# Ledger of designs, part 178: VH-VL binders against q9umr5

Target 1, 268 residues: q9umr5
Amino acid sequence: SYKPVIVVHGLFDSSYSFRHLLEYINETHPGTVVTVLDLFDGRESLRPLWEQVQGFREAVVPIMAKAPQGVHLICYSQGGLVCRALLSVMDDHNVDSFISLSSPQMGQYGDTDYLKWLFPTSMRSNLYRICYSPWGQEFSICNYWHDPHHDDLYLNASSFLALINGERDHPNATVWRKNFLRVGHLVLIGGPDDGVITPWQSSFFGFYDANETVLEMEEQLVYLRDSFGLKTLLARGAIVRCPMAGISHTAWHSNRTLYETCIEPWLS
Key: E = the ipSAE of ESMFold2; O = the ipSAE of OpenDDE; V2 = 0.75 times the mean of E and O plus 0.25 times the DockQ between their complexes.

## First folded at step 5 (VH-VL)

Design qe13 (framework fv_nofazinlimab; at its last look DockQ between E and O 0.45; V2 from the best seeds 0.00; counts 0 for: pae E 15.5 > 2)
Fold by ESMFold2-Fast, scan of step 5:
Structure qe13 (fold): chain C 268 residues (1-268), chain A 123 residues (1-123), chain B 112 residues (1-112)
Amino acid sequence: as target 1 above (268 residues)
Amino acid sequence: QVQLVQSGAEVKKPGSSVKVSCKASGGTFSNYAISWVRQAPGQGLEYLGYIIPEYGTANYNEKFKGRVTITADKSTSTAYMELSSLRSEDTAVYYCARLSQWFEGRPYSFDYWGQGTMVTVSS
Amino acid sequence: DVVMTQSPLSLPVTLGQPASISCRSSQSLVHSDGNTYLYWFQQRPGQSPRRLIYKVSNRDSGVPDRFSGSGSGTDFTLKISRVEAEDVGVYYCMQGTYWPPTFGQGTKLEIK
């Protein structure tokens, strides 16, 4: 039988968004137990990411316990960051494939309507004033806001992303790295036509420097220092990069070609 | 179940202001976005603005900016729309509408409507 | 502001027959996130509007399956496969891609 699949949704999302993904899995891997977690749906997806990690952790523990041969995670957009933290905080996870669907793994720096409805007068150039305050860090979207022009503020104020990426010191960093390294495969998916994740290379651990020039994963200090295990995973052959053009942010979980090319091969 | 109950009809003089209320029941008020839409007699729908009470976020259609103010009182689970400097062309039924779930990623993707409040502006 | 244009404005239909309403936007409603924020509302006589369709083709809970939405870019259609007496009312399309949200002028559906 196939390993169970756990799906974690994104910002302002719910399990309903994965109808097509579930159909694809049922067609290619009939009998797979797929659990789409109905936690922090819609507006609740704005709750601090550490709060979401705690809630999702409680939900995944019994699923993992019932599957001694392992489970797969499919984590979409913001959900990919939740899954990154789950893999680090869980001492006993048995995740085989962690499939990250267009998740801002190094952070977000772009003007998006999701930010504009919360902060109607803000632009990406001034959002750091809100996001890097204690109040701003109570919003999930600010937990991964990464302004490349105010990197010192990001490093000091980020209560989530800077910590899980090992960009700022944390007492649990060594344990988090050890836990994350237990993952079988890290499957990174994203593309230039996403239209929301900025820069799109954030889904592949690339990000802007201070001049807004994208530096890829292998040029990042977190990779070079192996802060949470990316360099070790790449050396093991455990990182899969699957970029695809022509796919908008809300289509990653509903595109058949994307599923067949980037997801299906990793669902044992 | 979700219900939005609006205040009663108002008759106002030109140049005055009107404040319409929208009381929410059937859930926690702080979890909702409330939009305001109006409809002049025999005419179509026109959007005024929204409020997200929990975050203190409000935004207004530029056409009404400076004249419309949308507020919320969490203690009474009530949203308010105040329109000032009233003119005869402001005569309309004013609706509040609620987004009960954020599945669309838009605060103005409202799915439940109040019954409407008739505001008549006449001399 | 984005202009939404509906046709026809008056739609007399025989009971049990299909009905179709068109909506055109002055610019593409495809958002950079890939979603198209086009909605359809029904307003029965003397009642508040009710949302039938969100994001072009998704039916709201409780909406009969005889209602369907379709379209892309700037051209959208609401179809009723078999008109019932309770379908009498005014139908509005709305765009939410651009601020502020704007509505079409409305289509009045009447039974012949």
Scores: ipSAE 0.562, ipTM 0.837, lowest interface PAE 2.7, mean pLDDT 91
Fold by OpenDDE, look of step 6:
Structure qe13 (fold): chain C 268 residues (1-268), chain A 123 residues (1-123), chain B 112 residues (1-112)
Amino acid sequence: as target 1 above (268 residues)
Amino acid sequence: QVQLVQSGAEVKKPGSSVKVSCKASGGTFSNYAISWVRQAPGQGLEYLGYIIPEYGTANYNEKFKGRVTITADKSTSTAYMELSSLRSEDTAVYYCARLSQWFEGRPYSFDYWGQGTMVTVSS
Amino acid sequence: DVVMTQSPLSLPVTLGQPASISCRSSQSLVHSDGNTYLYWFQQRPGQSPRRLIYKVSNRDSGVPDRFSGSGSGTDFTLKISRVEAEDVGVYYCMQGTYWPPTFGQGTKLEIK
């Protein structure tokens, strides 16, 4: 039998968004138990990410307990960060494949429709004033806002991304790294036509430097310092990169070619 | 210097399939993308799709509705384009083209081109 | 798909004279990353296409400086300051901002 699949949605999403993915999984892996977690749907996805992590943890623990052989995680967009944090705080998770589906793993720094909706009077260049305040950090989107021009503020004010990345020292860094390294495979999916994740390379732990030049994962301090285990995972062949052009942000979970190429191989 | 060498001309019947190869030399096959573009006689250029051999990821122009399959063999630095259910309208010169490294650009910027492969579909 | 429209489609030019080709896109080619992925290709008779210009105005290596690209948004131009005999061929603009990439109809440059 196939290992259970747990799906975590993104910002403003619900389980309905994954109806095509469920269809694909059912067709290619009949009998697979797929659970799309309907937590923090819609506007509730704006809640602090640590709150979301706790909620999702409560939901996945029973599923994992019933699947001693392991489970697969498919985590979309913002959900990919939730899942990474989840795997960092859980010392007993049994995740075989962690599929990060177009997630801003290295953060977000771009004007998107979501930002315009939430902060209609703010551009990305000024959002640091809001996001790096205590008030701003009460919103999920600010929890992974990564302003390359205000690194000091990011490192000191980010209550989520800077911590799970190990970019700011904290007492749980070593344990979180150990926990995260329990994952069998980290599958990173994303592409240049996403239109939301900015830069799109963030899905592969690439990101802007101070000059807004995009650096790849291997050039990032988090990799070089192996602060949460990326270097270790890569060394043991546990990181899979699956880039694809021609996929918009809202289509990652509903494109058959993408599924067959980047998702299906890791559900067996 | 980078060179892309394609397989020879093909003559096919309607309904059959054709598979064109593109061998890269003079550079790394690594994280580059290989795109396929065709040109009907006396006509313009049409994009078919691409593959990134390093990752095995490919995507296609939806116009071809699943008739095109692009693959790659890293061990031989060769990319392949297969077009099935051939029609007379598929008669064209098919080109492979290379892109800069994947993360340095978009997979369809085409800095190097093969010499082209003429595919003729006729009853 | 984004439609690329070139003008003129036929361009007879006297040797040594300048030439200009226009390319218009059906929507802005400014990508969210701030780049404009507009390219120009040259195809000489019986040869494969060759990229001349990338991202609107950057010449590829080996491309003579008599070729220049310009434009923004939806309107782009390829200019040849002094046409030479070797410049005979078809020129294509291509957008790479949106999937799938699309080409203009081509402009056939001939010597009068």
Scores: ipSAE 0.862, ipTM 0.926, lowest interface PAE 0.6, mean pLDDT 94
Fold by ESMFold2, look of step 6:
Structure qe13 (fold): chain C 268 residues (1-268), chain A 123 residues (1-123), chain B 112 residues (1-112)
Amino acid sequence: as target 1 above (268 residues)
Amino acid sequence: QVQLVQSGAEVKKPGSSVKVSCKASGGTFSNYAISWVRQAPGQGLEYLGYIIPEYGTANYNEKFKGRVTITADKSTSTAYMELSSLRSEDTAVYYCARLSQWFEGRPYSFDYWGQGTMVTVSS
Amino acid sequence: DVVMTQSPLSLPVTLGQPASISCRSSQSLVHSDGNTYLYWFQQRPGQSPRRLIYKVSNRDSGVPDRFSGSGSGTDFTLKISRVEAEDVGVYYCMQGTYWPPTFGQGTKLEIK
């Protein structure tokens, strides 16, 4: 039988968005128990990410307890950051495949419609003034805002991303790394036509340097220092990179070819 | 230094298929996206699709949907493009091309090209 | 599909004189990641295409500095400051911002 699958949605999202993904799983892997977590829907997805992590943790504990052989996570967009934090803070999670579906794993530095809705007079170049304040850190989007031109402010002010990346000292860094390394596979999915994740390579732990040149995962300081386990996972053969062109941000969970190529093989 | 060597010229009848090979040498084959582009005689360039050999993921121009299949064999460092249901307008030089670095650094860049394979479709 | 329109389609030039090729896209080529994926290729007679310029203005390695690219949004230009005999061929612009990549019609550069 197939391991249970837990789905975590993204910003301004709800469980309904995954109806096609559920159909694909049911057709290809009948009998799979799939739970799409119905928490922090719509505007509630703007709540601080640590608050969301706590709520999702409470929801996944009983599901994992009922599945001693393990579970899989499919985590979309902002949800992929929630899931990575879950893997770090849960001492005894039993996640086999963590499938990160177009998630800003190294952060976001791009103007989007939802950023314009929240901060209508701001552009990406000046949003750091809002996001790197205590008030700004109360919004989920600012929890993973990563301005490559204000790295000192990012490292000092980020309450979420800099911590789960191990870019800032904190007392739990060693235990979070240990917990994260218990995952069986890290499956990274994304592509250049996403249109929202900026740079799109953030879905593969790539990100801008100070000149806005994208450095890939293996060139990132967090990888080189192995601060939360990426280098160890890659050396173990546990990182799968599955880029696909031609898919917009809202289409990742409703594209059958993407599902069959990048997701299905990891739903053992 | 990257080198892309393609299979030789083909003459085909309408309705048949053709499979063109592209063997890479220099650098690691699986690290690169391999793309296919064609050029009809006296015409410009037209993109067919690509494959990322490490993951076996291929993507196709919608114009050729259902007629093009792109595959790769990592053990021989060779990519293949198969075009089915050939028509006279498919007469063209078919090029493989790849990025100078792995796919996600410079999407859709074609900095290295094979020598081209002439495919002629005639009765 | 994004339509790429080049002008002129035929460009006779005297040796040593400058040349300029225009490329216009049917929509902005600024990607959501902030980059503009506009490329220029050269195809000499009887040869496969060769990349000259990537991301609007960056010369590929081994490309002479007499080649330069510029532009933004929907309007782009390739310039050759002094045309040499080896520059004869067809020049193509290409956009890589939107799936699928699309090429301009080509500009045939000839020596008068």
Scores: ipSAE 0.000, ipTM 0.427, lowest interface PAE 15.5, mean pLDDT 86
ESMFold2 (binder alone), look of step 6: mean pLDDT 88; pTM 0.895

Design qe14 (framework fv_nofazinlimab)
Fold by ESMFold2-Fast, scan of step 5:
Structure qe14 (fold): chain C 268 residues (1-268), chain A 123 residues (1-123), chain B 112 residues (1-112)
Amino acid sequence: as target 1 above (268 residues)
Amino acid sequence: QVQLVQSGAEVKKPGSSVKVSCKASGGTFSNYAISWVRQAPGQGLEYLGYIIPEYGTANYNEKFKGRVTITADKSTSTAYMELSSLRSEDTAVYYCARNYKWFDTSAWGMDVWGQGTMVTVSS
Amino acid sequence: DVVMTQSPLSLPVTLGQPASISCRSSQSLVHSDGNTYLYWFQQRPGQSPRRLIYKVSNRDSGVPDRFSGSGSGTDFTLKISRVEAEDVGVYYCMQGTYWPPTFGQGTKLEIK
């Protein structure tokens, strides 16, 4: 009678990456129906995030409909942003625990192998020229590129992150906030040894100011304005923060200690 | 100003376990992680693991995984390090030390240390 | 694990003279966030370690300005501009960029 679990993968990822996570869930919550969504795998993960949201929405609707007591989401890396948008656009979601595994919730500003593969001659300091173009916004990684030195460009050009964070106005903002607030628990997981998510505190809604000093969630304008419900959720006791050192980006879904400490308690 | 005060010396038999405490004096563990480091007589420093009391999260050096358990009691601002299946090679001074809980890029890295607890494993 | 190598291991110094300790890591200590998590600790005889330097070159509160840290990538140095009697002890470098944190083998500073 455990609530079913839906898993949403990250950039250049597939369902195979979650085999250990599934083993852990089966050991601690035997009988749990776990669905790892096998959509936008590999290079398809580069497609625009709003396209991915639409595809994942179509996949989760029948799963949620069959589980009137609710479902849990486990969303890894880029998948955490997909799940955040799902919770906002779905008027009828029944998600209890939304577990975000090392997802760049306030965006990404770092030199990583993923960016070098896609844009081999670019550095983080000049990626804003590509990402904040209409062409760049056709790539998922650019949808959450957040250059703290070009905040004006980010606010105007971001077709995804600035909108779901309520950093730029949108006609649906009030409805998105109402929908997101239906979530039972927002479980945020991340850590300093991730090596990919930069700053790693982005997984906890912290981010760089213009001097690259990290400001935590409670100092962010989106929190102070309660743009999509973070302040309300925190006041309700619905936000769980679970930072853990010693875990690299590709190990969040295969570390037993991480699972037992940060994930297991939130799976009904 | 805050000091970390550790429990007194222990003598243990091989195969037993030891539990060392570390209490914040003049402050609390709020906003801090507590690391454990040991030093065998005449040897260097070796990292065991840490806990972030506010979140209940702990992780361990792989070398000690399965034998070491680090816990904390937030109400008393006390952290504990328990080491099981003791061997003579575990004879060492065990230190607790604090870090900012976020492993903050401005202030990470064991800035305040306890006085140490000598653990002697003998038969 | 990242290996931290210190040199020299034994450093006899005349009182009032400068001292220099080197620390080399087996791989670059530059974190993905751009910071270098290299620390220096002092351990006086019979005492617990005391942090002197954090993130390569930043002095902790209460640490005399005669202590300075420098370096980048894999090569780091701790300098004492004028050694005092109270500086006797073992000095350790530590990396915090990669899990688990690892220490150098220590440099014993003695007055000759």
Scores: ipSAE 0.274, ipTM 0.735, lowest interface PAE 4.8, mean pLDDT 89

Design qe2 (framework fv_nofazinlimab)
Fold by ESMFold2-Fast, scan of step 5:
Structure qe2 (fold): chain C 268 residues (1-268), chain A 123 residues (1-123), chain B 112 residues (1-112)
Amino acid sequence: as target 1 above (268 residues)
Amino acid sequence: QVQLVQSGAEVKKPGSSVKVSCKASGGTFSNYAISWVRQAPGQGLEYLGYIIPEYGTANYNEKFKGRVTITADKSTSTAYMELSSLRSEDTAVYYCARSGRWLDTSPYYFDYWGQGTMVTVSS
Amino acid sequence: DVVMTQSPLSLPVTLGQPASISCRSSQSLVHSDGNTYLYWFQQRPGQSPRRLIYKVSNRDSGVPDRFSGSGSGTDFTLKISRVEAEDVGVYYCMQGTYWPPTFGQGTKLEIK
């Protein structure tokens, strides 16, 4: 039978958003056990990402234990960063496919409605003053705010993203790398019409340089240093890139063409 | 410099399908995305779809979804647009256009266009 | 889909005189990255479209400086400071901020 699928939602989201994804999985892989985790829903999604990682870890342990053949993760938006950290902190995970749906893997730097809701008078150029404070780091969105014009502040102040990406040194880095490398496939999905994730190439480990020119994964120091295993995974043929135009941020989990092209092939 | 060269004019019967090719030269084909746009005689431009040849990922304007299929062959640096269930109102010039590199911030650059392929649907 | 509306549809001009084409979008074209993905294309009789302007106001290489683009949000303008015979054709605005890309209906520039 098919391996179980665990779904992790995004910012201001809940399990309800995945009803179409569940329909698609049931059509193509009938009998698959799909668990959509109802943790950190709605406003609770603003809690610090390390707190979310701890809670999701406790929820996935029994699911993984019951599936000796392995599990698949489908992680949407902010949830993809949670899943990145889960794979690094769990020395016993049995994840085959980690499917990242439009997640800001190298960070976020964009003026969006979520930003305006939380900080109505702030612009992306000034948000670094709030996010890179200890107070700001108590909010999940600031944990992956990556201002390319203040990279020194990002490296020193980010309590989450800079650490899991190996951009700042950490005592656990070697263990996190070893654990992450246990994953079978890293499936990266994203596209230019997302409208929220900025730059959208962050979903593929691309990001802005100081001039706001996007550099691809292979040009990033985290890849070149192999800080958490991207270069090793790419050499193993374990990284799948599936960029698709025409999909807005809230539609990655409800677009049939996207599902058939980018997700369905990696469910076994 | 980059050039996009399309296949020749086609005359098709209603209900049949047509497949138009677009061969790229001058640049690294797999680095760029290709869009397809059509223009009915005397009318404006209408977008059909987009493909990233490097990954084989294509998506289509909802108006044409189910009838249009865009593919690419990296070995020959050629993109294809196939339109099925042809109707007389599908009579148009079909253009391919370079949409820039798949990693570009605005993938809809349309900085280079093919010469166009006239598709006439007549009984 | 985002609706792009051009005016005028027909623009007869005398050689050497200025010409101006307006383009309005049904919603703001500002992307979350702060850029506005508004383009202008020229289509001469019997030819493929040629991009003149990208991101509202930037001229493509080889485009004469008599062409200029301006605007913000939902209102955009293409201006030709002095029309030459080679400028005859149809001009289209296009938005690339939202899927699918959409075009204005076109403005036919004619020499009177």
Scores: ipSAE 0.643, ipTM 0.844, lowest interface PAE 1.7, mean pLDDT 90

Design qe3 (framework fv_nofazinlimab)
Fold by ESMFold2-Fast, scan of step 5:
Structure qe3 (fold): chain C 268 residues (1-268), chain A 123 residues (1-123), chain B 112 residues (1-112)
Amino acid sequence: as target 1 above (268 residues)
Amino acid sequence: QVQLVQSGAEVKKPGSSVKVSCKASGGTFSNYAISWVRQAPGQGLEYLGYIIPEYGTANYNEKFKGRVTITADKSTSTAYMELSSLRSEDTAVYYCARAEKWFGSTAYYMDVWGQGTMVTVSS
Amino acid sequence: DVVMTQSPLSLPVTLGQPASISCRSSQSLVHSDGNTYLYWFQQRPGQSPRRLIYKVSNRDSGVPDRFSGSGSGTDFTLKISRVEAEDVGVYYCMQGTYWPPTFGQGTKLEIK
C-alpha cells in the first residue's frame, strides 16, 4: 500500500483548492489516504507562521503515529515554509517525501495582489519598514519577507525565516538540523511563470543578491555553511529539483503534466 | 563558449514521427536549458517547448502537447525533440537554442542557437 | 497567447541612415518581478536567429552599439542608428513574460 499523504495549503487558501490533486493521486496511486489539513484557512493564513506550525504539528502527529512506514508531505506556497519548520521542530517525524510546491524557501521580495490587499500603499522597496517591525512580524507574509537591500534588518527582525534557514543563531539550531535531515526526499517545484513568488528561484533556495541578481542554492551561505542540512541532503542524493514554465501560482496543484512529472514519482 | 550542432535534414511521410538531435559542446551541458523553436518556409518563429537537462524537466507549448516530446542525454550532452503524427503543416526548419544561467534567466531566453534542421513532410 | 505585432513588416533603408522597428504586445510585458522580458532577434538570410537585445534595452556581447532597444509596457522599439550592409535580414521581437513565448511577424530590412 501507499504511504499516507498530508497536504498543507498556502496564503488565503483552503483544502478545496486541492480537489484536482486528490483526483490525480487517486488515479495513479489508488487507495492512498490523503489528508488535506483544514487549518488556518482564508484570512487565518495571515496568522504568524510559528502559530501555524504549532497548529499543523498537532494535526499531523496522529497521522504520522498511524503510519509506521512513513508519510509524504505536499506543501503549497506559504505552506512549504510551515512544513520546513515542522520537519525541524518535530523530534519524531517520519516524513519520506517532502514536496515543496512553489514555496518561497529563501523568502519573498515582490509586489503581489495578496500583499497589496493587506498593505495597499506599500511597494516592495518600502515594505521593509512595516514587515521588520514587531507589528509586521505578527503577519505570516512578513515572516518570510526578505528584502535584499536591507539584509541587516532581515537578519535581525525576521522571527521565522532567518531562524529556520540558520541565517541567524538560535539555541535549537543543532536539533532543528538533525530533525530536518531525517527527511527522505526534498522535492522542490516552481517556475518562472508563477507570477507571485518573487524571485521564483526562491522555491529552489535561490535568491537575490544586493544587486537583484539571482544566485542559486549552491552559492548561498545557508547551503555553503550547511546551516540546516541542504548540502548534506544534496550530497546523499535526497534533493530533487523540478522546475516547470507555463504554470501560474494558483495552478501548481491542478496541472496534470506538473503532477505526472514532478509529484507522482515521489509518492510511494 | 557553447556551440549547438543539430542532426541533418529529414524527409518524412504524413503520420510518421521525426526525432531531431541537438549536441552541445564548449560548456557544461547541465548548466543551461534547451528550447526548441520552428520556422515554416517564409514564415515566422513558433515556440515548441524546452528541457532543463540537469533536472530532466520538460514543458511544451499547449499547441503541441501530446505530439512533441523533448528529452536529453547528459552523458552525450545531447537534447532531442521528437514530433509525432506529422502533417504537411509541420514542414519547417527546427532550431534548438540554449538559455544560459537558468537560475538568472527563463528557459526561453535563447542566447545561442543551433544551425537548424529542415524537416519536410510529404507523401 | 500574447500577440506580438511588428511594424513595418518591410523596411527598405539607405546605407548609413537610421532605421526603427516597432513592436507592440497585446498586454503589458512587465513581470511580477519588475522585469520586462522583451527580446530582439536578427536572422540573416540562410542563418539561424541571433539575439541582439534582452530585457528591452540590454545589448548582447558582440552586438554593435548602433543597435539599441527601448520601450515599456506594451510598446517597444529597436533602433539602428546607422544601417550597414551586414544588417540585412529579418528582425523579430519576442516576449518571455507569459507562457508560451511568442514572436512578432518579423520585419525584413533591405538595403537600397
Scores: ipSAE 0.006, ipTM 0.555, lowest interface PAE 10.4, mean pLDDT 89

Design qe4 (framework fv_nofazinlimab)
Fold by ESMFold2-Fast, scan of step 5:
Structure qe4 (fold): chain C 268 residues (1-268), chain A 123 residues (1-123), chain B 112 residues (1-112)
Amino acid sequence: as target 1 above (268 residues)
Amino acid sequence: QVQLVQSGAEVKKPGSSVKVSCKASGGTFSNYAISWVRQAPGQGLEYLGYIIPEYGTANYNEKFKGRVTITADKSTSTAYMELSSLRSEDTAVYYCARDYRWFSGSPWYFDLWGQGTMVTVSS
Amino acid sequence: DVVMTQSPLSLPVTLGQPASISCRSSQSLVHSDGNTYLYWFQQRPGQSPRRLIYKVSNRDSGVPDRFSGSGSGTDFTLKISRVEAEDVGVYYCMQGTYWPPTFGQGTKLEIK
């Protein structure tokens, strides 16, 4: 039989958003047990990411325990960062495929409708004043705000992303790297027409330098230093990159062509 | 040194399908995508879709929804564009073009083009 | 779909004189990644298109320095400082910022 699939949603999201994804999985892998975690829905998705990691960890433990052959994770948008941390903090996870759907793995720096709704008068150039305060770090979206013009503030103030990416030193870094490296496959999905994740290459561990020129994963210090295992995973053949143009941010979990090309092959 | 070499001209009847090939000669598909663009006689350029052979990803212009399929065989460095349910309006020169430098920033490059394949649909 | 509008559509030029082609987009072409994906192509009679300019103003390898691109947002220009006989053909602008990529109508450059 097929390994169970655990789905983690994104910002302002809920399990209902994945009804098409569940239909696709049922059609191609009938009998798969799919659990869409119904935690931190809607406004609760704004809670600090470490709080969300704790809650999701408690929910996934019994699912993983019942599946000694392993499980797959499908993690959408902000949910991909939750899953990144889960793989690092759990010393007993048995995740085979970690499928990241358009998640800002190196952070976010863009004026999106989500941010304009929450901070309508703020520009991306001045959001660092809010996000890199202690108050701002109590909001999930600020936990992965990465202003390339204030990288010093990002490195010092980010309570989440800079730590899980190994961009700032942390006592648990060695253990987090060891745990993350247990994953069978890291499947990265994203594309230029997403319209929310900025730069879109963040979904593939690329990001802006100080001139807003995107540097790819292999040019990042976190890759070159192998801070949490990306270089090791790539050398092992465990990283899959699946970019697709023509897909907007809210369509990654409901596009059949994307599912068949980027997701279906990794659901053993 | 890399050239894109396309298959020869085709004459097809309405309702049939055509499959055009595009081979990378003197190189491989290791780090780029292949896009397909057509040009009706005396008209401008129209985009059909692309494939990134290294990742197996393909996507299509909505205008050709359900009629276009783009595939690739990495072992022979050959991409294919198949257009079904042909109409007279599909008469055009079909070009393959090298596109998308993998994670280099631009999703659309079109820096190298095949010689074109004339597809004529006769009623 | 983004509409790309070129002017003029027909451009007769005397050898050695400058030529200028305008391209206007229905939406700003600045992508969320900070890049402006505006391209210029040349198509000589009976030949495949050839890219001259990428990302507004960068000349491709082998393209003479008499070709230059400029512009921002929605307004772009291709300029040839001194037209040569081999420049005869149709010139197209293209946007790659929004799916699907779209082309201008083309500008036919002819020698008088």
Scores: ipSAE 0.000, ipTM 0.513, lowest interface PAE 11.7, mean pLDDT 88

